# VHH binders against Putative polysaccharide deacetylase (cda1), part 27

Target 1, 320 residues: Putative polysaccharide deacetylase (cda1), of Schizosaccharomyces pombe (o13842)
Amino acid sequence: MYETRDLTGNAGKPVDTNPWPNNSKIAVSFVVNYEEGGERSLLYEDEGFETFLTEAGLMPFPNRPVRERSIESCFEYGSRCGFWRILNLFKKHKVPFTCWAIGQAVEKNPVVVGAMEEAGCEVGSHSHRWINYEGVPPETEYEHIKKSVQAIQKASPSNSAPRSWYTGRASLNTRKLVCQVYKDLGLPQPFDSDEYNDDYPYWVADPLASKPGAEDDKGLLIVPYTLEVNDMKYAVAPGFCNSDDFYTYARDAFDVLYEEGLEGAPKMMTIGLHCRLTGRPGRFRGLQKLMEHITSKEGVWVATREQIAQAWSAKHPYKA
Short names: E, the ipSAE of ESMFold2; O, the ipSAE of ESMFold2 at other seeds; V2, 0.75 times the mean of E and O plus 0.25 times the DockQ between their complexes.

## First folded at step 15 (VHH; framework vhh_7pa5_2)

Design u2 (from r2 with Y50W R105K; at its last look DockQ between E and O 0.71; V2 from the best seeds 0.00; counts 0 for: pae E 6.7 > 2)
Fold by ESMFold2 at other seeds, look of step 15:
Structure u2 (fold): chain B 320 residues (1-320), chain A 127 residues (1-127)
Amino acid sequence: as target 1 above (320 residues)
Amino acid sequence: QVQLVESGGGMVQPGGSLRLSCAASGFTFSDYAMSWVRRAPGKGPEWVSWISSGGGWTRYADSVKGRFTISRDNAKNTLYLQMNSLKPEDTALYYCARSDFTKYKGTSSFSYHFDYWGQGTQVTVSS
């Protein structure tokens, strides 16, 4: 796997039938990353402190054997305040999101899983720790993947295992390891979002098959994610200076895809959110404006990634 | 009390086969990855094979690839090593070892961290 790159995709050709319910012109996936408690810290026996995706910015020498309480405090805002502010907005508008939850973060604050389920949101997995998995041994990554699934399922009042998967900072082994863990646990293969490369879901060969196209190749559905319509750009360059930057960028992306849908090419869009970033009041205003824009339009389907995957698969089944 | 008890060793001629077993108790077996480690006379320990806690991911030392097969039965709390095409060089005391591969140090760290292993079972390959 990954020995070649697929630079072609559909070669710009729209899919032949609209998979979205009610002839919707766009499927919109809001994603809330729940990462707080999974980040690097000496408290968790890491070699240094976390520096990624807070307003505290990069700190020198992140592998020093110290804790940076200011950064930890920024993360805590996400779990203590930001998550709830975002959840309440989605409840108000009666639309769901998909959460990618870090297993360790769930272990340390399990009530968030029940709160999301009650609100009709999907809880997927973000692996066990919020770290770079490139260079983590495959043996360790396997056990992290398994532990994250178990943590989420244990915290789930319905005892539901995650159906959607995103690692983010993944290794070359991640996709195959995830599929293997799910098979070992007797769970249905998850929908994989560790791609950023299309406005449609698409099939790849099952990583566990003997070879692509073989009789044991049941496929793997990719539901692409985004690093650009993503509030991480408040914290990385070049990025958003204020909530209007986020709002106008996301609105414009929505409008382009919505217009393409009106012209006969209905696609999907993902909007990535982080509890500790968009959950801050000044940034939150941008999400409020975006939500009002999106929910006021006719022919818009705001759905979980599982719902998108199911609708897609029904109209575009895998052909080995 | 964590206990790992190996069995199935013995004398065998070159080209023969043996199946080793390891009975585990005192912990939730399905939560842990497991390994076989061997110690040949006059040598230090040599990692032989590893299997994930769920059983679906395996790794082998180059010296045994294609000849040995690791497996586990989580319902019976038992680890296995099927050893085929045995060579005199495979003569060793074979240990079943437990590890916690969920531990992570630094940004990139590989570790076959073993916290418990048993007394071993002797495998002797001689004509």
Scores: ipSAE 0.232, ipTM 0.689, lowest interface PAE 5.6, mean pLDDT 91
Fold by ESMFold2, look of step 15:
Structure u2 (fold): chain B 320 residues (1-320), chain A 127 residues (1-127)
Amino acid sequence: as target 1 above (320 residues)
Amino acid sequence: QVQLVESGGGMVQPGGSLRLSCAASGFTFSDYAMSWVRRAPGKGPEWVSWISSGGGWTRYADSVKGRFTISRDNAKNTLYLQMNSLKPEDTALYYCARSDFTKYKGTSSFSYHFDYWGQGTQVTVSS
């Protein structure tokens, strides 16, 4: 599967001059990461406390076998306040987001799934724990994937399993394991977002097929994500100092893609958010400004990743 | 109460085949990954094979790869091990073991993940 790299893509050629509904010039996917309760903690029998994307600063903060309540408290702000502040903004503007939900976080606060469904948002899976899966045995990763799907489905008032998938800190086995779990559960293959490499969805060969192009190759749709138009940059260096930095960067990315759409190459854009980061009032102002900018423009389709995947695959079906 | 009952062992000639079964009760079988573990005379436990809780992912020890096939039927709460091309070195008491591989502590130990074992079924390969 990863024996070679695809450095070519579409070689800079527009794929479709009108891929989106209503002749839209850009498809915009807001993503809300719901991670609170899935992070490392001695409470969960982990080796130490969480050090990634925290308010503890950008200096290395050595992981130790103790609980660090200040870090846990900052995550709790995300689940107690930040999530709801963000959800309310999307309800006010009547546009949806896709959530990457950590299975364990959902188990510990299931009400968020129903709240998102009621607001018309998509609840996808972020695996079961918020950890680096690169060093996790495939046996454990399989069971984490399954547990996350089941946790989200159980919390869902409509009993819906997640259709979109993003691990983030993934292993080389993740894509195949995810597809295998979905097959074992009798669910349709998810849309995979563990790529960062294009402004269009695109197909790859089904990881479970006997070989690429075979009769059993039903394809796997990739819906790329982003690490750069992403509020994680409040917590990494060099990053955003204030909410205007986030707003200006995201606005400029939107404007470039919007202009390309007006010139005959409509694309998609993703904006990544975290409940405990952008949910803080000072940072939240940047999201408010961005939302006003995006929703005031003509020809903009703010959609869930499932909606984007469905629109794209209807016009660009997989050819094995 | 968790119960695992193995069956299907016996005496075979080198190159022969056997199929082991493990009947599970007292827990939701489809929630757990399962393993076969064997104990040869005078030796400690040796992991043989593993299957995911959904049945779609399997792993094998190098010593049995290509000769043994693990499978499960979640509707019947039964685990299987098809053993082909048996060798005298395969002589052992074979156990069905329950796994919970959802726990991760940064360092994984084989015995850390197995919490219930059956009584075992004897497999003897003798010329």
Scores: ipSAE 0.097, ipTM 0.637, lowest interface PAE 6.7, mean pLDDT 91
ESMFold2 (binder alone), look of step 15: mean pLDDT 81; pTM 0.813

Design u3 (from r2 with Y50T; at its last look DockQ between E and O 0.47; V2 from the best seeds 0.00; counts 0 for: pae O 8.1 > 2)
Fold by ESMFold2 at other seeds, look of step 15:
Order: structure tokens, then C-alpha cells, then sequence
Structure u3 (fold): chain B 320 residues (1-320), chain A 127 residues (1-127)
């Protein structure tokens, strides 16, 4: 796995069959990352406090072996306020999102899973802790993956295991480990979003197969994510200074892909959100404006990642 | 309430073999990664081996790699350590330990956090 890079993709050619329902010109996936309670803390016997994608941003705020209550408090805003503000907007517009939920965060606030399911949203997995998995031993990462699936399923009123997967700060072992955990649990292979490299889902070889193209190769569907149309840019450089920066960038990305769809190449788009970032009122206005823009257009399918994966697979099945 | 009971230790000559067992109770065994840790006379604890909860992923300390094999039988709630080509340096009290991966701190053999331990079983390698 990762032995070679696929620099070609579709070579600029649109797919031959539009997989989106109602002849939609674009499939739009909103993603809400639920991470609050999974981040680094001395409370969890980690070696320091969390500094990634926080209000600390690029400030010189050196990680120290201490608790930093200001940063912990900012995460708590995400779980206490931001999550609910975002959820209510999606309920008002009657469109779903996919959540990537951190298993430990779910364990510490399980009510969010039921709330999302009642609203028609998908709850996927973001692994068990919100940490960098690069360099984590494979046996340790296996256990994190398994615990996250179990935590989400336990909190689910429908007893549903997550079907969509995103680690983010993944290791070179992550993809194979995720597939192995799902197989060991007797679950269908998940849809993998740990790629950023296309405006279409696409198939790769099953990492558990004896070799690519073998009889045991069932394929793995990749549903790409984004680091550009993502509110993480409020907390990194170069980034968004205000909600209009986020709105304008996301609107322009949507308009380009929508226009390509009108010209015969309907694609997908992802918009990444974090409860503690876009959930802040000043930033939230940008999401409100984006939602109004998107819902004003005909031929737009706002869907969960599972729905996108299913629609794609039905029209473009894996050919080993 | 968690109980881990090791057995299978004893005296063996250099080059010999032993198989250690650890009976687990008081928790869902198949939900946890398990480890073997040893303590030689006058020394601190030394991590030996770890196996994933499903049994498909194993890791070994360099000092035992190629000679020791960790395994588990989740139906019997039992952890095993097959120890071959034993050396006098392997003489130690061997503990069965339950791994707590939520508190992982690094890559060293003792960076794993263990929340429950057995009483240990003695392995003595001497002529």
C-alpha cells in the first residue's frame, strides 16, 4: 500500500454516467467534526495540552506539561454551544451532514449521537483520540479504531456502527488497520475519506487482498475530503480573518463545481466544519450565508458521505 | 474485580522451552490488548510483548524477537507466551498485564500504560 502514486485519476475526463440522484449537478457533503473531549490533556494523562486547531492558532503558545484551561474551555464551547448551533441550522434547512466523531468525545457526551441521528445526519468515526497517529504502534492504533467504532455504536439509538471513516493525522498503517478492524468486527468495509486528491469518489484495491486485482480484492471506496473548503483555516495560516472570507472561498468553490456540473461534469464537494470554530457566532454567519447560497440553486444534492458512496457504487462498481 | 492469573513457569535448561498462560476474568477479555512484562532479579520491569484484542497484531521487544510468540484464545479468556531457545538472561518473574491504550505516551517498550497486572509466574533458566 502507497507503493506508487496515482497522479492520473480520470485524466480530466468526466465520468460517463451521472451517479447523483435527480440528475443533480453537484453532490455537496457538509462534514461536522466532533472532537471535544478527545484532545490532548493532562487530565487524560497525556504529556501536554492541545494546541492544534484552537484559538491559539499560530500564536507562540508553547506546549508545556501543564493543563491549559483556556484552550480546554474553547473546546468545551464546541460541545456545549457550537455543535448545537450548527445542528439547529441543518435541521432548519432540512439537509443532513456527516459527523466524524472521536470515540472518546462520544463516550464523554453520548447525547450528540442520538441528536444527530434524529436529525437525519450520519455519524462516522474520527478514531478514538484526537491525536497524531503517525508513529503510533499498529497494535495501539488498531485498538483505538476498534474502541471508536464500539463507542459510537453504543451511543447510537439505532445501534448503528459508523460507515464513513476519517483519521486526518493518519499513519501509513491506518487504512489497512481500519479495514482489518471492520473485518474482525464482521462489519461492511467503511468508506475512506483520508484523501484530498479528487472531486469524485474513486476505487482503490482492497488493502486486505492478497494483491491488487486478485480474486479476494473487493476494492475500497475513497470519498475525498478537503483541507481548503474547511473552517480549519480560521486557525491556520494563510487563513480566514472573518466569516466573509470563509463564505467567499466556499461559495466560489461551490460555484466552480456547480458550473462544471451544468456543463456535463457533475462532481462532489466537501465543506469541513468544527464545532468550536464555526460554532462561534461571528464565524457562524459565514455558514448561514453559504447555506442560503447553496439552497438557492436548482440541481444541488446535499447528502451524507454514506449516501454519496452508495450512489457512486451503484453506477460505478469496482472492477478488479 | 479484574483478575489475571499466570501459570506455566518453572525451571528449564538453556535452550529449552516453556509456555506461559494467563487466565483472565472480571472483564470482557476480547475488548483489550494484552501484554507480557517481566522483572529480572534486581531490575525494573521490562516489556516483553503485546497482542491486539483480536489477536492479529503482535509486537516484541528486540531481546525476545524470533524466540517468543504471544497468542490468545478469546473463547477461553486466556493469553499465552510460547518461549523457545531460552537463555539465562530470560530468568524473571513474568506478569500478564492488561493494556490501556488511551494513555499512550511514546514508543519505548514501557510507554504502554498497563492498568491491571497478575501476580506473576517465575521462569528460571539455569543448568
Amino acid sequence: as target 1 above (320 residues)
Amino acid sequence: QVQLVESGGGMVQPGGSLRLSCAASGFTFSDYAMSWVRRAPGKGPEWVSTISSGGGWTRYADSVKGRFTISRDNAKNTLYLQMNSLKPEDTALYYCARSDFTKYRGTSSFSYHFDYWGQGTQVTVSS
Scores: ipSAE 0.012, ipTM 0.555, lowest interface PAE 8.1, mean pLDDT 90
Fold by ESMFold2, look of step 15:
Structure u3 (fold): chain B 320 residues (1-320), chain A 127 residues (1-127)
Amino acid sequence: as target 1 above (320 residues)
Amino acid sequence: QVQLVESGGGMVQPGGSLRLSCAASGFTFSDYAMSWVRRAPGKGPEWVSTISSGGGWTRYADSVKGRFTISRDNAKNTLYLQMNSLKPEDTALYYCARSDFTKYRGTSSFSYHFDYWGQGTQVTVSS
């Protein structure tokens, strides 16, 4: 599966059939990462404290085996305040997002799943812990994937299992393990977002097939994510200085893709959000401005990743 | 309350086959990865094989790869080990063991956290 790289994609040619409903010029996926309670901590018997995508920036001696309460407190803001502020904005504008929820975070605050479902949002999986899965033994990662699916389904008032998947800090085994867990649970294969390399969904060979192109190759749909139109840039370098940096970058990305859609190449765009980052009032203003901009345009489809995957698959089915 | 009961051991000539079973009770079998561990006379425990809770992922010790097959039937709460092409070195007491891999510490370490073991079934390979 990773033996070669696909540096070609569509070679710059647009798809010949617009997959988006109502001949929309762009499909927009907002993603809300719900990670709070799944991050590294000695409280959870991890080897150290969380150092990634935090408010505190660089910490002295970041590899020490201690608790950093200020970091934990910043995550708690996300679950206590930021999540709700963001959810209320989407309810006000009557558009959905996809959440990637960490299983352990859901176990520790399950009410967020019902709140998102009531608002018409999709709850996908972000695996069980918010850790780097590179180097985690395959059997442990399998059990984490399974536990995350079950945790989300259990918290779901509709008993819905997640249909969209993103690990982020994945292992070379992750994609196959995710597909295997879903098969073992009797669930339809999920849509995989652990790629950053295109403005269209695209098919790859089913990781569980005997070989690419075989009879048992049902394909796996990739719905790319983003590390650049993403509020993580508030917490990494080079990054956003203020909410207008986020707004103008995301607006400009949207405008470019929207204009390409008007000219016959309708694409998708993802906007990545984190409860503890954009949920802060000063940063939240940037999201408010972006929402006003996007919802003021004709021919824009704001959709969940499941909706985007279904629309794409209907017009561009896999051919093994 | 957790019980693991192995069966299917016996005496066999080199090149022969045996199929071990482990009946599990007192817990939700499908929630746990399961392992086979063996102990040869006068030696410590040696890990043989592990299967994920859903059955989709398996691992084997180098000494048994290609000859042994681990499987499970979650509807019957039973773990299996098919042992083919048996060698005298495979002579040991074979244990069924329960694993909880959801508790993991450190990304550079692999640890099998076996919390319950059966009483074992003897496999003897000799002429």
Scores: ipSAE 0.022, ipTM 0.586, lowest interface PAE 8.0, mean pLDDT 90
ESMFold2 (binder alone), look of step 15: mean pLDDT 80; pTM 0.803

Design u4 (from r2 with G55S; at its last look DockQ between E and O 0.80; V2 from the best seeds 0.00; counts 0 for: pae O 4.1 > 2, unsure alone 64.2 < 65)
Fold by ESMFold2 at other seeds, look of step 15:
Structure u4 (fold): chain B 320 residues (1-320), chain A 127 residues (1-127)
Amino acid sequence: as target 1 above (320 residues)
Amino acid sequence: QVQLVESGGGMVQPGGSLRLSCAASGFTFSDYAMSWVRRAPGKGPEWVSYISSGSGWTRYADSVKGRFTISRDNAKNTLYLQMNSLKPEDTALYYCARSDFTKYRGTSSFSYHFDYWGQGTQVTVSS
C-alpha cells in the first residue's frame, strides 16, 4: 500500500462538478478531538505520564514512571469544561462538527456521545487509546480499533457505529486493520482521515482487495485532515501565542479557499480543535471569532465528515 | 470459570492431517483473540498461530506457515487448527490459549499475553 507516493493528485485541476449542496463555494469540517481519559498515565498502567499537547509544554525532564497530576488536571479541564463550552457554541450557531472520540475516553465519560448526537454532530473514532500506534503490534491495534467502535456504539443512544476514522499517530498497518475490523463487524467501510495532503476527498484502492482494480476492490474514500489549521499549535513551537494567532491563520485559510470556490474551484477545509486547548476561555475567543466570520459568508456549507464524504461520493464515485 | 477444552489430537504418520478443536466456555468468546501454543518434550512453549476476535486477522509461526490453518466459529464458541503435511517435529502437546491484546504498556515488547490455557491435546507424528 505505501510502496509509492502520489505526488500528483489532481495536478492542480478543479473537479468537473461541484459536489457541495446549494452550489456552496466551500465545505467546512470542524473537528473536535475528544481524548481526555485515553492519554498515557500510570493509572492506566502506562510507563509514564502524557507529555504531548499539554498546557505545560515540553517538560525539562524525560518522561518518568510517575503520575503528573497537573497534566492530568489539564486533560480533565477538557472533559469537564472545554468540551461543553465548544459544544454550546456549535449549538448556538446551529452547525455541526465531527468528533474524533477515543474509545477509552468514551468509556470513562459516555454522556458526551449522546450530547453530540442530540446536537446533530458526528461521532467518529480516534481508536481506543491516545498513544502512538507506530510501535503497537498489529494484533493489539486490531483489538483497539474494534474496542473503540464498540465503545462508541454502546454509548450512542441511536446505537450508531462511527463512520469516520482518524488515528493520527498511526502505523503502516492502521488503514488495512481499520478496514478489516469494519468488515469483520459487518459495518460499512469507514471514511479515512489519516492523510493531510489535499483540499478534496479522493479515492484509493480498497486495502482489503486482492489487488488494485480487482473485482473485490470497492475503494476507500480519503477525507483529508489538517495539522496546520489546528489548535494543537497552541501547544507546539513555533505556534500560536494567543487566540488572535489562531483566528487570523484559520480565517486566512478559509478566505483563500472561499475565494477559490468563487472562482470555480469549490474545495473543503478542516479545522482541528481539542477540548483542553481551545476550550480554555482565552483561546475560545479565537474560535468564537472564526465561527462568526465563517457563518457570516454566503455559500458556506459547514458539515460533518460523513456528510462531506456522501456528497463527494454521489458526484465522484469510485472507478477502479 | 473460563474453560478451554482441546480435542482432535492423536497419532498420525508423516504427511498426514489432523484437525484440532477447542471448546470455549465461561466468557464471551467473540470478544477475545485466540492462539494455539505447543510444547514439545524438553522445550518451552512455542506459539503456533493466532486469530483475531473478529476472525479476519491471522498469524502463523514460520515453522507451520503454509501447512496449518487457524479458524474460529464464534457462534459455536469453538477454535480450530487444521494441520496438514504433518512432520515428526510437529509432535507436541497443543494448547488453546486466550489472548487479551487491549492492554498497552507504552513500549510494546510482547504481542501476545495469554491469561487462560486448556489442558492440551497430544499430537504425535511418527511412522
Scores: ipSAE 0.360, ipTM 0.746, lowest interface PAE 4.1, mean pLDDT 91
Fold by ESMFold2, look of step 15:
Structure u4 (fold): chain B 320 residues (1-320), chain A 127 residues (1-127)
Amino acid sequence: as target 1 above (320 residues)
Amino acid sequence: QVQLVESGGGMVQPGGSLRLSCAASGFTFSDYAMSWVRRAPGKGPEWVSYISSGSGWTRYADSVKGRFTISRDNAKNTLYLQMNSLKPEDTALYYCARSDFTKYRGTSSFSYHFDYWGQGTQVTVSS
């Protein structure tokens, strides 16, 4: 797999059939990453403290083999405060999000799964740890994938396994490993979001098929994610300086796609959020403004990634 | 107490087949990856094969690839090794070994970590 790249996609052509319900002009997926408790720490026998997407800024020797409590404390804000502030906003507006939950984070705070289910949100998997899997052996990654699915399902009051998948810092084996774990557990294949390359879901060959196009090729649906309409840009440079930067960028991305939908090309949009980042009050104002903007428009479908995947698949089934 | 009990060894002529079994008890078998390891006379341990806790991911040493098949039945807490096209070089004491790969220990190359293994079952391939 990955022997070739698909640089063409639809070659700029809109899809023939609007897959979104109620003739919606755009499908909007809010994503909340729940990572708190899965990040690197000597407490978890990692080689150092977490240095990715933190409040710490440019620290001398940020990846020392010590505990860095200030960074751990910032993550704790996400689980203690930020998650709940964000969840309450979505409940107020009566729209759902999809969560990518880190399995270890769920094990350490399982109540968040039930809270999200009660609010009508989807709980997907972000694998077991919040680490870079490119250097992790496939044997270990397999067991992490399995453990994350089991942790989320165990914490689920409805005993639901995650249907949506995103690793982020994935290995070249991740897609096949995820599909293999789901098959081994007797679960339907998940919807894969480890791509950033389109404004539509799209099908790829089933990684477990004997070969692409064979009779056993059941397809795998890709539901792309984003690294740019994403509050991670508060923590990288050049990035968002304040909540208005986030709001105006996300609003403009929404407006472009919404206008394309009005003109006959209804697409999907993803907005990525992190509990410890947008959950801070000063940044949270940007999300509030964005929510008001999006929910004031007609023909907007705010949906979970599972809902988007199902609507797409119904109108655009896989052809092996 | 963790116990791993191998069986199914014996004498067989070159080109023959054997099926090894390993009965596991004292732990949740389906939570652990499993391996077969062998020790030939006068030699150190040699890893033979690996299977993930969920059965779907397997690895084989180059010396046995295409001839041996590892499998497991998590409902019966049993690990298997089907050995076909046996050679005199396959003569060894075969051990069932348990691994916990859920703990990541750095970025080194693949390294087997076995915390328990059995007493072994003898396989002898001779004319």
Scores: ipSAE 0.537, ipTM 0.834, lowest interface PAE 2.3, mean pLDDT 92
ESMFold2 (binder alone), look of step 15: mean pLDDT 79; pTM 0.795

Design u5 (from r2 with S52N; at its last look DockQ between E and O 0.51; V2 from the best seeds 0.00; counts 0 for: pae E 11.2 > 2)
Fold by ESMFold2 at other seeds, look of step 15:
Structure u5 (fold): chain B 320 residues (1-320), chain A 127 residues (1-127)
Amino acid sequence: as target 1 above (320 residues)
Amino acid sequence: QVQLVESGGGMVQPGGSLRLSCAASGFTFSDYAMSWVRRAPGKGPEWVSYINSGGGWTRYADSVKGRFTISRDNAKNTLYLQMNSLKPEDTALYYCARSDFTKYRGTSSFSYHFDYWGQGTQVTVSS
């Protein structure tokens, strides 16, 4: 796996002139990352404090093997305030999001799963810890994947296991390990979002098949994610300075894809959010403006990643 | 209260076979992944093999791949290692170990992965 790269895709050709329900011209997936409680901390016997996607870039001292309560406090804002502010906006506009939920974060605050289900949102898995899995031994990563699925299912009032998957900082083993865990748990393969490379879902070979194209190759559906229409850009450079930067960038990305849909090439779009980032009131204004813009348009399908995957698969079955 | 007791070691000629057992108690065995670890004379611990909690997914060190088979019987709370085509280099004290993945410290070593192991059983491969 990954021995070659697919630089071609569909070579610029439209894949489907009507892939979405109700002749929709764009499918929009809002994603809310719920990571708070899964990040690095000496409290969890990690090597140091969390420095990724934080406000720490403005701190006067370098990362050290200590706890940094200011950063932990900023994450806590996400779980205590930001998550709820974002959820209430989606309830107001009556549209769903998909959550990437970190298993350990769910264990430490399980009520968020029920709240999301009640609001009609999908709870997917973000693995068990919010760390870089690149150097993690395969057997350890296997156990993290399993633990995240079990934590989310346990917290779910409907006892639902996550159907959608995103690791983010994945290893070359991650995709196969995720499929292996789901098989071992007797669950259908999840829809995999650990790609950033297209505006449509697409099939790859089943990682568990004896070889690509074999009789046992049932395929794996990829539902691409985004690192650019993503509020992480408040915390990285070059990035967003204020909420209008986020709003105008996301609006313009939406308008381009919507116009392509009106002209016969309807696509999907993802918008990535983090509770501790866009959940801050000053940044939240940008999301409010974006929601008003998107929900004011006809022919827009705001859907969960599971819904997008199911609509796509129904029209585009895997051909081994 | 967690107890892991290895057995089945002994002396064997090169090319021979042995089957190791590990009796587990003090925890719900079927909930945990398990490993075999060995220590050769004068050497540090070396991971040998891994099996997931259900028994359906296994991994092996390159040095034993194709010769050793890990298995488990969750009804009997027992872990096994079938060792075939034994070599003098397999001479070691073999330990049954329970995996601990909740305390990962960002290194690819044993310091993160195992929270309990037994006293070991000696395997000696000599002509």
Scores: ipSAE 0.276, ipTM 0.700, lowest interface PAE 4.9, mean pLDDT 90
Fold by ESMFold2, look of step 15:
Structure u5 (fold): chain B 320 residues (1-320), chain A 127 residues (1-127)
Amino acid sequence: as target 1 above (320 residues)
Amino acid sequence: QVQLVESGGGMVQPGGSLRLSCAASGFTFSDYAMSWVRRAPGKGPEWVSYINSGGGWTRYADSVKGRFTISRDNAKNTLYLQMNSLKPEDTALYYCARSDFTKYRGTSSFSYHFDYWGQGTQVTVSS
């Protein structure tokens, strides 16, 4: 796996003229990353504090082996305020999102899982800690993956294990390890979002199969994510200066894909959100405008990643 | 209270076998990765073997690879180490250790972290 690259995909050809329910012209997945409490901190015996996707990430501020309460406070805003502001917007519009929840963050604030389930949202896993897993020993990463699944399931009023998976800062071992944990726990394979390379779900060979195409190859469904239609760009350069930058970029991406759907090539789109970023009131206005734009259109299916995966799989089953 | 109790040590001739056990209590055993660690006379602790919480992933120090087998029975809260083809250099006090897999020491360091240890069981390999 990863020994070669698939630079071809579908070579720009439409995959399916009607892949989504109700003849929808676009499937839209909003993703809320719930990371607050899983980030690096001396409190958790890490080497230092976390600056990635924070206000500090835009400043020349060397990370040091100290507690940085200002940055920790910014994360806390996400869990205390931003998450709820975002959840309430989705409840108002009666559309769901998929959450990728960090297991440790859930352990430290489990009420968010029940709140999301009651609102009809999907709670997937973002692994156990919010760290860079490149270079983490496979044995340790395996345990993190398992712990995250258990933490989310324990916090779930319906005792539901996560079906959607995203690590983000993944290792070359991550995909196989995730599948192995799910198998060892007796769970169906998750839908993997650690790719950014297409506007459709697509199948790859089951990482646990004896070889690609073998009888034991059940396939693994990839549901691509995005780093560009993503509020992380408030905290990285070149990025968004104000909420209108986020809104207009996401709107334009939506309009292009929607128009392609009207012309016979319906696709999916993902919009990535972080509680501590878009949850800030000044940035939140951009999400409000985007939601109004998207929900004003006919033939738009705002769905969880599990719903998108199931709709796609029903029409495009894996063939080894 | 977390408790780890090793047993099964003893004296054995080179080439012989022993099976070590570690009885765990005071925590949910199936949630934790476990290791065996040994301390030879006059030396510091040496990691021997590791098994993840589910039992599906194992690792071994080069010095024991192919001769030792770690296993666990989560229903009985017990960790095992099957030791075959024993050598005099395997003589040590063997400890059962619980891994704190939720800790990570920075982005560049990779090591196993242990938060609880047993009292150890002595293994002596001599003619």
Scores: ipSAE 0.000, ipTM 0.401, lowest interface PAE 11.2, mean pLDDT 90
ESMFold2 (binder alone), look of step 15: mean pLDDT 80; pTM 0.807

